# VHH binders against Serine/threonine-protein kinase mug51 (mug51), part 29

Target 1, 306 residues: Serine/threonine-protein kinase mug51 (mug51), of Schizosaccharomyces pombe (q9p7q6)
Amino acid sequence: MPALLKINKKKNGQTKIDRLFSKRRKTSLAIEKNHSKASMCTGQSPLNIISYNVPPLIVLRNKTIRNSIEVLVEEMFRDIQMRQQTNVLVAQCPRMIVETQLIGLFQSNYTSVAEELEQSIRTGDIRRLYLNRSDKFCGESCLILRPEFDKLFTYYLCKFKDQEHIYTLIFKLHKLLIENPLPSYTSEELKFNWEERRLLISMGFLILAGTDSYGISLPNLGIFTHILRNSRNDLSNYLKKRPYREVIESSLYNRNVSVACKKKNEAFFGWKFRLCDAIGAGLVDSFMTTCGRAFRLTKKGLEMKF
Short names: E, the ipSAE of ESMFold2; O, the ipSAE of OpenDDE; V2, 0.75 times the mean of E and O plus 0.25 times the DockQ between their complexes.

## First folded at step 22 (VHH; framework vhh_gocatamig_d2)

Design w5 (from u2 with F102S Y107S Y110S; at its last look DockQ between E and O 0.01; V2 from the best seeds 0.00; counts 0 for: pae O 18.8 > 2, placed apart)
Fold by OpenDDE, look of step 22:
Structure w5 (fold): chain B 306 residues (1-306), chain A 124 residues (1-124)
Amino acid sequence: as target 1 above (306 residues)
Amino acid sequence: EVQLVESGGGLVQPGGSLTLSCAASGFEFRYYMMAWYRQAPGKKRELVAGIRYEGDTVYMDSVKGRFTISRDNAKNSVYLQMNSLRAEDTAVYYCATDLHGSSDTWSEGSFDLWGQGTLVTVSS
């Protein structure tokens, strides 16, 4: 059975997504407890969420993953401000753990990551971070459905504990997302007035998705996703122009960003990250050649529109 | 300090008018729904009126048309204008808000910050 079929398997009539949603609904009371705790805390390190409810196979390298994430962030951004933002994002986004694992695959000739994890990555079960699109609101790739999401909000509640109005807004938003997770919300569904919505947008928790349509985001996630999309697009476009849609790793690293991208001041992740992301997203496959590691554009990569 | 302080209560004759004020401090008032509750002797505390951050209002049926709740965000205050007062309006009136934002309902349990109350006595 193709690996893709495993994601859609129903257990007791429920998909993995269904089970996740069910779990989230059942934990609503636990969220209240977390919020209460958050109001009394001095703050939590966002990095702590990396260890939250990670499957044991992934946890085996947790410390290494943390270290690798830091290296990855350093590679991605040299600007201090951007680095800081990215650090927060990396610490808060489970997908960054996945990406780090993929880096591990590269370094260790694909022996450093558990097979199950690799499969989950390649199938897109874990690799994607979807918050704002209905067609992408699935699996563990949906952060809202993950325990890390709760921990992340706890962090924010701690951060804003002295600002009661913000605390209240974040708390209400978190409850809404847990109780009624949607890819987008109308103003009516959000039950926030314009000022409140504006504040949440400015903070990075809401994004405008259309007329009276709001997507859910996290602070700094917008920038991250923008860069990610650009990186995917660039890599895909490059491979499309290559013979057999393939490239040797060493050759890829020597590639410069297109002049067009430079002119627009578009930001890109480093090659390692881009490759990890692409592989995880199923856009690119890696294989070994006599000349070293190579990458090829997949059918999905070819068809994907950014 | 986070607190609500009611004022304006007193003795008034039937048919009279009274304005209650509630001054809020210690939080960003404009982001919070406010409510007036009252408790008469021997009775349960009941919602009198509520006003959301958006300005939408709710009233108990018995006070509709007689009472008006309003807010002044610049003064961090909520008001209850009471007209055509009746003997049955005699109660301790409480100002309340949901500081933690746990609920968007007007139930008593939804409010976690209360004032000390102000007594309104309607008597001839």
Scores: ipSAE 0.000, ipTM 0.195, lowest interface PAE 18.8, mean pLDDT 67
Fold by ESMFold2, look of step 22:
Structure w5 (fold): chain B 306 residues (1-306), chain A 124 residues (1-124)
Amino acid sequence: as target 1 above (306 residues)
Amino acid sequence: EVQLVESGGGLVQPGGSLTLSCAASGFEFRYYMMAWYRQAPGKKRELVAGIRYEGDTVYMDSVKGRFTISRDNAKNSVYLQMNSLRAEDTAVYYCATDLHGSSDTWSEGSFDLWGQGTLVTVSS
């Protein structure tokens, strides 16, 4: 085991990192020979950290919360290789984000937009959905824009068109959520009897978040959390195998292609989506080096089981 | 109707075989993990086998090599093929899933939809 940990299985921020990454992947013999003299960014030496104040992963000209979610959703499947199984999974995955990705996107500037987020939730323009994980991701929530939320309800209304009781229940819930958007609901605020609430819980539209407190969920969140788990697990396992648990940004951008070739049935989110998630969830730190932006697995990221 | 319905239980001699079926309805079955649990008289409910979306499987130690879990997404069904049955396999067998998709563990408390159960009795 110590010998395997010592093996340097060893290789983004800006243009110099991209060139070095490319040369290391293609012409590693020349780069390898220079490693001790030039302190080259080959992954065999610790990175030379310049600053923990990093530029944003995505540059936003429109910094509204709505646009920030839209831009992150655009990154969800940017890097995916289209295959028959993947096409169905991509089509069925809800277009939404993990709330803490906004922390990863805005970093030190997050406090300046947090009030706008809460206002948008109160108006119903953005819906907070709860991931009720009993032990691994406790306390995580997701954000979905109203059009995508409405599209998912329409899907379930169509699915249950011939089951009038269920159809009516889903329709009433959707109408209530549009007309009275709250972060969570009491039984009195929901205006459903106990049997109706139990059915909505069993279907996956409600979760019991506390004493007489109901959160909103969706039955198909499992698709999203499946891809999220795969994405986090891949990054964590990759970094655990490196002797310094760090990596240059450019080295990551081709990984989805390589993993897809070896693991045909696995799907991953796009890299900018994944990195905003990893930073926001506290699984990695980001910092600037002489070779550009890099990431390092945190203690939390090392200890988490995926 | 959101439900899981088990079938295929019955009386079998030691060394015999049975196939349990669990039919799912009311949710998009192909994207959810499924599990079989069992509860013998006077014992706690325990995981027997599980299967994830990607087909990855887990088994309790005492059933490895004898039981096989599988799924048929076209029929919205999960199956448990039980071979070389023993008296200690006598139990009520339940299928289960996590409808909220919020769990990635096989702990009993992570599952929020359960079937009614089917009785398997192994007796000479």
Scores: ipSAE 0.000, ipTM 0.285, lowest interface PAE 13.4, mean pLDDT 77
ESMFold2 (binder alone), look of step 22: mean pLDDT 83; pTM 0.847

Design w6 (from u2 with M33K; at its last look DockQ between E and O 0.03; V2 from the best seeds 0.00; counts 0 for: pae O 8.5 > 2, placed apart)
Fold by ESMFold2, look of step 22:
Structure w6 (fold): chain B 306 residues (1-306), chain A 124 residues (1-124)
Amino acid sequence: as target 1 above (306 residues)
Amino acid sequence: EVQLVESGGGLVQPGGSLTLSCAASGFEFRYYKMAWYRQAPGKKRELVAGIRYEGDTVYMDSVKGRFTISRDNAKNSVYLQMNSLRAEDTAVYYCATDLHGFSDTWYEGYFDLWGQGTLVTVSS
């Protein structure tokens, strides 16, 4: 395995749920209007909303999908404290993104880049990976760049180098994915017999998504989903405990430091990665206030069990 | 250094109960899925139960409702509570993990750290 598994450069008042989220603008505007004169940026009073037209969480110099994924991956562990650099989950986590983070990153501009994404998948530059379907992830998929995908595949080839049948199967799969990249495969396109496909499913390289539709996966995606679940739970639980279930952005950035000190054995993604995920997954809304960018828990974010 | 040590095996009557324990050392136990496999004489080793680090469990069909896997991260231990034991449960039971690959599947080929095994005999 030539690739680094280390983290790359560190990039220093009650409202009922239905009333709050069913008529968010009405409820939030009424509450925030009542406190506008106080200039209260502490989170103990409603924030004074200026606009739902929000600048990007990450300013992209190069707006291609490939670069967007690279930039998000750089944010995965940017806020890691030195003691957490030895966290085995952080070290072993596949470097990839949740596909819907692109919605969080591009927001209103996402439709303009979605076609580029599908083309990049068909050239093989980007691989769509499928997570096990569950209520928590709602059939979400992940995106991984070709070099990271190949590195992970090479690990399994090395692991099974002395087991000819298994090695040959993994090798054939990898070769097929390189030579004929598709977002998913029919049994005809996959060119494996039923027993081979069953074995690849049991090993975690294939997922059967429909009657004759196979998605590509990897055996170790659970590391990523574990950290993702922790990151989502932390944000959701934090916002649930705040008045009005909202927070200014700057207050969030301090939180990873304090939580990491209390929960040394847990891992969390960096905040820009987390916020793109939370927006793209529909867990929070973002908006501008007199105190800067802020976030508020959605009905989905309030009610979802992670 | 890095090891898994099973204990709790023994002779038990059909219908009886037994608790297997697996003590882990030399790695940060809480981050790893753990599995119990068993192998009866002349048979292939088979997955009995597994538990992920977030607590999700799996069981082979023949033990569902009778066996319960659990973990105690404070004691670096995983347990297999076996109730309503049958003669077919007679086997050497192994504790295992995927120390290096962090696989989410229970494909036996991923497990690279194994205990020595503990014998469970269910006989009248």
Scores: ipSAE 0.693, ipTM 0.874, lowest interface PAE 1.1, mean pLDDT 81
Fold by OpenDDE, look of step 23:
Structure w6 (fold): chain B 306 residues (1-306), chain A 124 residues (1-124)
Amino acid sequence: as target 1 above (306 residues)
Amino acid sequence: EVQLVESGGGLVQPGGSLTLSCAASGFEFRYYKMAWYRQAPGKKRELVAGIRYEGDTVYMDSVKGRFTISRDNAKNSVYLQMNSLRAEDTAVYYCATDLHGFSDTWYEGYFDLWGQGTLVTVSS
C-alpha cells in the first residue's frame, strides 16, 4: 500500500506542490486557454485529459497511478463508493472531478494522499485542473484515462446497442480517446464526417472548441456542472454567514442530518464530495481544531460569485 | 418542506388499470432518481420500478410489460401506470428518492425520502 503523504507547509501562502504546479502550468496554459475559450462560447466545458503528455499505453498500464487513485478513492469515497454500482454520468463525473482536485485535497490535509499519486502530480503525469467559476460556469472538466472511464463508455454503448449507427460512432470515439488522448481534436483527427460530428455534438459527446477544433464532453454534463455550481454556492453562502467564515466538520454534517434538500437547488451531492470539491477548487481550506476538523472559506471562495 | 406525496391508489378488479402519482416538493426534482416501492401484507418492501434523472427505467421482473414508470419534471411528479393488475399486485405503494447524492443504486437503504404510501387493492 502506498505511503500517505502529510501536508506540505505553506510558504507565502503556497504549498510546495502549488509552486511546482504553477511552474508546470506554463506549458499547459496554452492548452488550457484554448479549452477555456471554447467553454466560454458554448457554455459547456470540455473534458481535458489530465495525462495529456503521457502515452496512452503508459497511462493504461500505469499500475502505480491506478493503485494510488484507488487508495484515494477508497478513503475519500468510502461512504458513497457503494452507491456507484453502475456507470452513469451522475456517479462518474463526481469522481472524475474530485480526482482533478487531488492537489487541493493534499494541500489542505483533508485526506491523505498516496505518495505515488502525489509523485505523479509533481511529475505532471496527473495535472491539476480546476473547474473555474464563470458566469456561465465555464469551468474545465477533467478526464483521467482509467478503467472507470471505459466503464462509462461501456454504459453508453449498452444504452445505444440497438441503434447501430450511434453505437458505432460512440465506439469509434471511445477508441480514439484511448489510442490518441488529446485535449482537443481537429476534424481530421476525429475522422468523423460533418453529420457524424453534428450527431455527437447533439448527443453531448463532442463540443465545438473553435474553428475545426472539437473537445470531448459527456451527455448531461451541463446538468452536472449546474449541480456542482449549486453545491459550491450553498457551501460558500453558508460559510459566509458563520463566525470567522468557518465551521467544524461535525457541525456541518449536523446542518443537514436528514440529507434532505431543504432549499431549492440544494446540492445533490453528499458532504464528503462537496467538501472535497470545494477544497480542491480552492474555495475552502481545511484545518484542525481542538474540536476536530474545520473548514474555512478562502479569499477565493469569498470573492466567487455563483 | 421536503416531501413526497402519493396518490391514485384504490380498489381495482383483476385485469384493471390504475395510475399512481407522486408529487415531490422541497428539492430539485429533475436531478434525482425516483422509485416506486411496494409492500404487501406480511412481505418485505420491494422495488417495483425506478427512473433515473436521464430517463432510464428499471422494473422488477413481475411487472415488466405491465407497469410503466414516467416522470414530469415540470410538475415535479413521477407516475406509475399499472396495467393488467393482478391480485399479487395488492400492496401499499411508496414513492421514494435518494436525496443523499449521486447514486444509481436501487437498494432500499439508499433511499432516504419516502412518501406515506398509497394502498392498491386488486380484488374481484
Scores: ipSAE 0.014, ipTM 0.313, lowest interface PAE 8.5, mean pLDDT 68
ESMFold2 (binder alone), look of step 22: mean pLDDT 86; pTM 0.883
OpenDDE, look of step 22: ipSAE 0.006; ipTM 0.254
ESMFold2, look of step 23: ipSAE 0.690; ipTM 0.865
ESMFold2 (binder alone), look of step 23: mean pLDDT 87; pTM 0.884

## First folded at step 23 (VHH; framework vhh_gocatamig_d2)

Design x1 (from u2 with W106F Y107W; at its last look DockQ between E and O 0.27; V2 from the best seeds 0.00; counts 0 for: pae O 3.0 > 2)
Fold by OpenDDE, look of step 23:
Structure x1 (fold): chain B 306 residues (1-306), chain A 124 residues (1-124)
Amino acid sequence: as target 1 above (306 residues)
Amino acid sequence: EVQLVESGGGLVQPGGSLTLSCAASGFEFRYYMMAWYRQAPGKKRELVAGIRYEGDTVYMDSVKGRFTISRDNAKNSVYLQMNSLRAEDTAVYYCATDLHGFSDTFWEGYFDLWGQGTLVTVSS
């Protein structure tokens, strides 16, 4: 068996992917300053597309992680369906993106993956994309290329069906990503002219990653990841202020713990989702009391900087 | 009701200053990117400035250093401070957002919620 790769070893608190994305972001910003024409439309974090045949990461031999993610995804979408008016941004995220991002976010130091995910990678069922929303974010999320990926692009294609030029560009981009997934592309590799590249950047599908280097991005992925981060941060901050850094579930539900929410129960994510996410991320522990279920901030939750 | 309402437009002399305001309602303002567009007579609508959820900003080249976009999430408002106004800044200014959250970019095609606009006239 080929040696499992630790591709995301942390250095100075950042994984290799974090460093890569940070570097690209900095480069992009620098380029934006010099290229005013493109600067107006850039700002998303790039996708780090890796080779289909790259050896899998270290496998977390815990089926529970996958199951938890599935439950989270289901709960999130259930909640979104119930709150269509308040959760527009999240509602627009394809399920596969949510799932794959959660997979990434649940991984400790992003040095390993769930067994099922790893198996899928080994079998060639899926390709891997890595997402990083911010250079300040400690951790990564991943997007896996699978059949549902086509649905994502189908969504955009449908949206722009009456705009032939845009439709064509998106279609070509999709094809490129499927046929030749790369972490970055040159202009030659993209086979898009400047105007086309500019438009794709404007739309959020491309970003500048360097001189004649383009990263792949997707619309609204950044905001989704940010909302997740904020959700964790809000809960953490709330618990930090509580005695023993604990809260009874019933008490928690009666409080708006999100700084982002003006009204109770208007958060992008429901409480069940938020708590499961925090538990999955290792920020919060659940335990039973005589008064019901309670939650406690973990050491990781305490130390985590958002 | 989901809406954007601009205010603050008016007549100003060249070199003068003006602050535009856009009040948002009916959605969770803090999670949405906001943009100011303008349309001069006989010209296409153009992006003037944008501010993302994270607070980072973008400007068209001609307004860099003169205009500042900011947001107050507590007030559900976005602002455009315009300094050193020029005749060429004369336009109807619109605030806009991507209500569906399609993108973090300031591509006009994603913006689906627009204000009614406010007229800025720079004239001696």
Scores: ipSAE 0.036, ipTM 0.428, lowest interface PAE 3.0, mean pLDDT 69
Fold by ESMFold2, look of step 23:
Structure x1 (fold): chain B 306 residues (1-306), chain A 124 residues (1-124)
Amino acid sequence: as target 1 above (306 residues)
Amino acid sequence: EVQLVESGGGLVQPGGSLTLSCAASGFEFRYYMMAWYRQAPGKKRELVAGIRYEGDTVYMDSVKGRFTISRDNAKNSVYLQMNSLRAEDTAVYYCATDLHGFSDTFWEGYFDLWGQGTLVTVSS
């Protein structure tokens, strides 16, 4: 499933979202008369948009795709309060990103780096993983660096060391992926018979991505999708409750402390990770205001269910 | 202390209904997917239904529309509502999870925590 095709479809929604937020509630008219001069940055009035030309959420000194993934992974759990069960989820969560987060990170420069990404996948330095095991994440792909990918395979080889048939199957798959890295595989390229492919699908290492097209996956990606789903729902629900469905970046980070207190056992990704994801998935738009960077829920963000 | 305990099995007539329950203890139930498997005499154990920790469900084809899996995280329990029972549904039913691997697939080989089973007999 090519994440780039889904990215291109999101651009069409910006104009309608601007129109949705141009109409103010009748209740806020009375409030605006009381606070119009003093309320520019407090959220009582619509934010004064200066520009849609927004600086990057993360400034990269090294702009390679490998470093971009590493920096995003560093942001995954930056803001989390550590509790017993959230510590287990953090420890078990694969260190990877949603591919479309690169749109949130590079914005207008994304096209210039997309070729580098495909080259890195074909060298095997980066592995594209597919999430499509449930209806909630249809068509999404993720990127994982080779060391983390190999660590996860080593875990499964150890787990099944005494089950020769399973061990051999996992070993052969891992060896193939190292020696012939591709974004996806045909049955001919995989060199497994139909029974072996069916077993690898049931085990969660392969996903059927189209007619004779197999994507690579891992059995424990549900931890990542759980935290991703929580993170997307939390942001969307928060913005839906605001009168203009918009927020200043700093206010969002201050809200994060309050949310963590109220949701002690629920894990969320760090804010910069979440915002790159939300922009890349088309759930929010970003823009500059007189009070700094701000975000507004898109039409897709209003309608999307996770 | 870490265990799964099934209950609710018994004898029922064809076309009847039965609810199985599985009580979990000793781990944070909310973060784990749960599955019901069954094994009829002389047959291989097979997945009946599964539910992920976020509530997504899967069913084997022969039980779709007749069986419903659900979970109650407050009671640390998973349930299997079985309607329109048939003789072919006669089996020992087991609940299971992948306690150590956090798998999100229902491949039986990942499951390392199993209940003792509860017998369901569908007979005239």
Scores: ipSAE 0.630, ipTM 0.832, lowest interface PAE 1.0, mean pLDDT 81
ESMFold2 (binder alone), look of step 23: mean pLDDT 84; pTM 0.856

Design x2 (from u2 with Y110W; at its last look DockQ between E and O 0.58; V2 from the best seeds 0.65)
Fold by ESMFold2, look of step 23:
Structure x2 (fold): chain B 306 residues (1-306), chain A 124 residues (1-124)
Amino acid sequence: as target 1 above (306 residues)
Amino acid sequence: EVQLVESGGGLVQPGGSLTLSCAASGFEFRYYMMAWYRQAPGKKRELVAGIRYEGDTVYMDSVKGRFTISRDNAKNSVYLQMNSLRAEDTAVYYCATDLHGFSDTWYEGWFDLWGQGTLVTVSS
């Protein structure tokens, strides 16, 4: 009875088998029949497409833009395993969405809501934020609701409460943005001198978006873009490795459990958030098959590097 | 327990090289951008180099091409390789991050976690 040998054999064999068995064990009892269907539709041959008219990823009772953003934000960290080793990161991540997630959410109906979005920006209920990083997210815009936007400014003001010059600058900026909400601003509309605008750019509040055109940003959006990049890379790399670059939705959700066992230090957004992003960014297509909803990597998704 | 500790400073001759290290502890290092600042006697503290969590870097003009910043997330460390050192590089070098706010810009005012500094002296 060599316990040392059994432990060594179990550890070695369980490492490789445990990866496969972890996927099966963690989900086999609860969704074994669903896993069986997903196994039958593995992508060894092209999936049998029934329709490109797919049900929404998130069923909306209230289709207003504000509620759509709230529902997407609710999905950001839906999956419990994302909290295990990144609690501070999750807590500090701004609650916002990528603007193109609305395309993924509404799909063919997106045009019907685009005018409402622009009106909501002009009322100040929704703030468009610009990302200006050297990564693949340069030029993408995000949407944040007024309460979260104001909460972030409360933090910035508190941080500089003992530096009157900086405090006053941030206070005046926030007041301007609330009282005169615009999608972007000219220097005349901002009512800051050149030195003040330069400082606001360096702090991360302004981005020069064209000739005499300033977009609004925030200094702590990197948390969001980091998790977004990880989420996009994970999905893209997974699909690239499959023979037809496609996957059944249930298999994808089951993979998230398996990935958490292997990549426990990585932070990912929740699946519905991720899939709305991937569809809206044009990285995947969605369609119905005989085995349920499926996703396929697009040419853009194959060729883009994050 | 939460701290940044610089090391690797010392006396070198002009044209020489040094590697500075910054060891982080008490937080999940991989999710933070890191910066090296320096302060010469009687001068204002200035950004030398920065590295984002994804690896993108920035350098002040006078050190570009001579200094290289890098990070090792497995060792929770940031490095500054300093080549072709000049007398003007003499300063106390600090590593820094924004531990509580997660700022991703290089404005010094956001950074709330600083090391104690390591002295670099470039002199004949």
Scores: ipSAE 0.724, ipTM 0.888, lowest interface PAE 0.8, mean pLDDT 81
Fold by OpenDDE, look of step 26:
Structure x2 (fold): chain B 306 residues (1-306), chain A 124 residues (1-124)
Amino acid sequence: as target 1 above (306 residues)
Amino acid sequence: EVQLVESGGGLVQPGGSLTLSCAASGFEFRYYMMAWYRQAPGKKRELVAGIRYEGDTVYMDSVKGRFTISRDNAKNSVYLQMNSLRAEDTAVYYCATDLHGFSDTWYEGWFDLWGQGTLVTVSS
């Protein structure tokens, strides 16, 4: 029996992302009110903290969720040219983002993101994909734009073109997802029998999110999660070794370039993509100093093992 | 050349032990999940064990506690330690990976690179 990974049950009808946004908002508000107390927990930074109102890492032309995803995806692949050997792996990743990267991207201005995202999912413009195959990413979700999602399904259909049963099953699933875009599905909504659902789970297209609740996933997310894990681990480990577990943005950028040049065998996403992920995941906080933007390893970032 | 090469198969008595090896070449081994499949005469091929790139493992129920899959990224190799072998373990054992899809699921259809197989015969 595939380990029914308990997808984090909607506590009180809120999605995980809603809870994260709510928590981040509370934290942000608390930090804004008590600038002095947050710095005390990690030791006094020699960096003069100016403000927690940090401008976004990426300037968006249009503050839409779609545009945000597009820009993040672009950032995901931006530094590939510097890493020729590992570029192939990165290039094979689906063009998607971690949902929490929206928090990292918008930072303090993320209050309206959740609603817009929900609407976009329900209209079918954006698909939520669950990462439920690794203990490290249990319950996390990714976002992919409809065109990219469809391209992947084309690939899957092509792969199984000679297997009529599987082809038909994948085709039926794709059609369902197009015609009825939902964040999750009941068995009734899926219109698949038990055997078909089981097969789709085994193939990696479905995950069990709860009692008679199915989430959508993709079978080829392994490399993405691997690279993401490495990204988080690398950044965390680096910050752990830094004084006060802090780094200015310029130094971090330079390090990223250096690592890209030196560690030819390590696959990494673009640095802005990685930063947005780390911030969104709550591993790193950003703040403004007299020297510019800086990042700090959080307690969560310190405790997490990847 | 991109290939998987199995070794270590042979004749063994019931209760015996055997270690299978699979040597990978032609791709970045450390990023790929690896699986052992077996096919007994007249039976469908079945997953025996799998190991992901992060090291987590999966086993067929009938081999749990008896078989251990492991990998050595430095040697580009995956291993299957088989203990307490039974007659029912008699099969051709195949090493496999998903070379193109980077799937993290254990559905046979995603595996597109296979070794030639190694025969394991458990008989008194």
Scores: ipSAE 0.633, ipTM 0.839, lowest interface PAE 0.7, mean pLDDT 84
ESMFold2 (binder alone), look of step 23: mean pLDDT 85; pTM 0.864
OpenDDE, look of step 23: ipSAE 0.501; ipTM 0.811
ESMFold2, look of step 25: ipSAE 0.703; ipTM 0.876
ESMFold2 (binder alone), look of step 25: mean pLDDT 84; pTM 0.864
OpenDDE, look of step 25: ipSAE 0.434; ipTM 0.731
ESMFold2, look of step 26: ipSAE 0.698; ipTM 0.875
ESMFold2 (binder alone), look of step 26: mean pLDDT 85; pTM 0.864

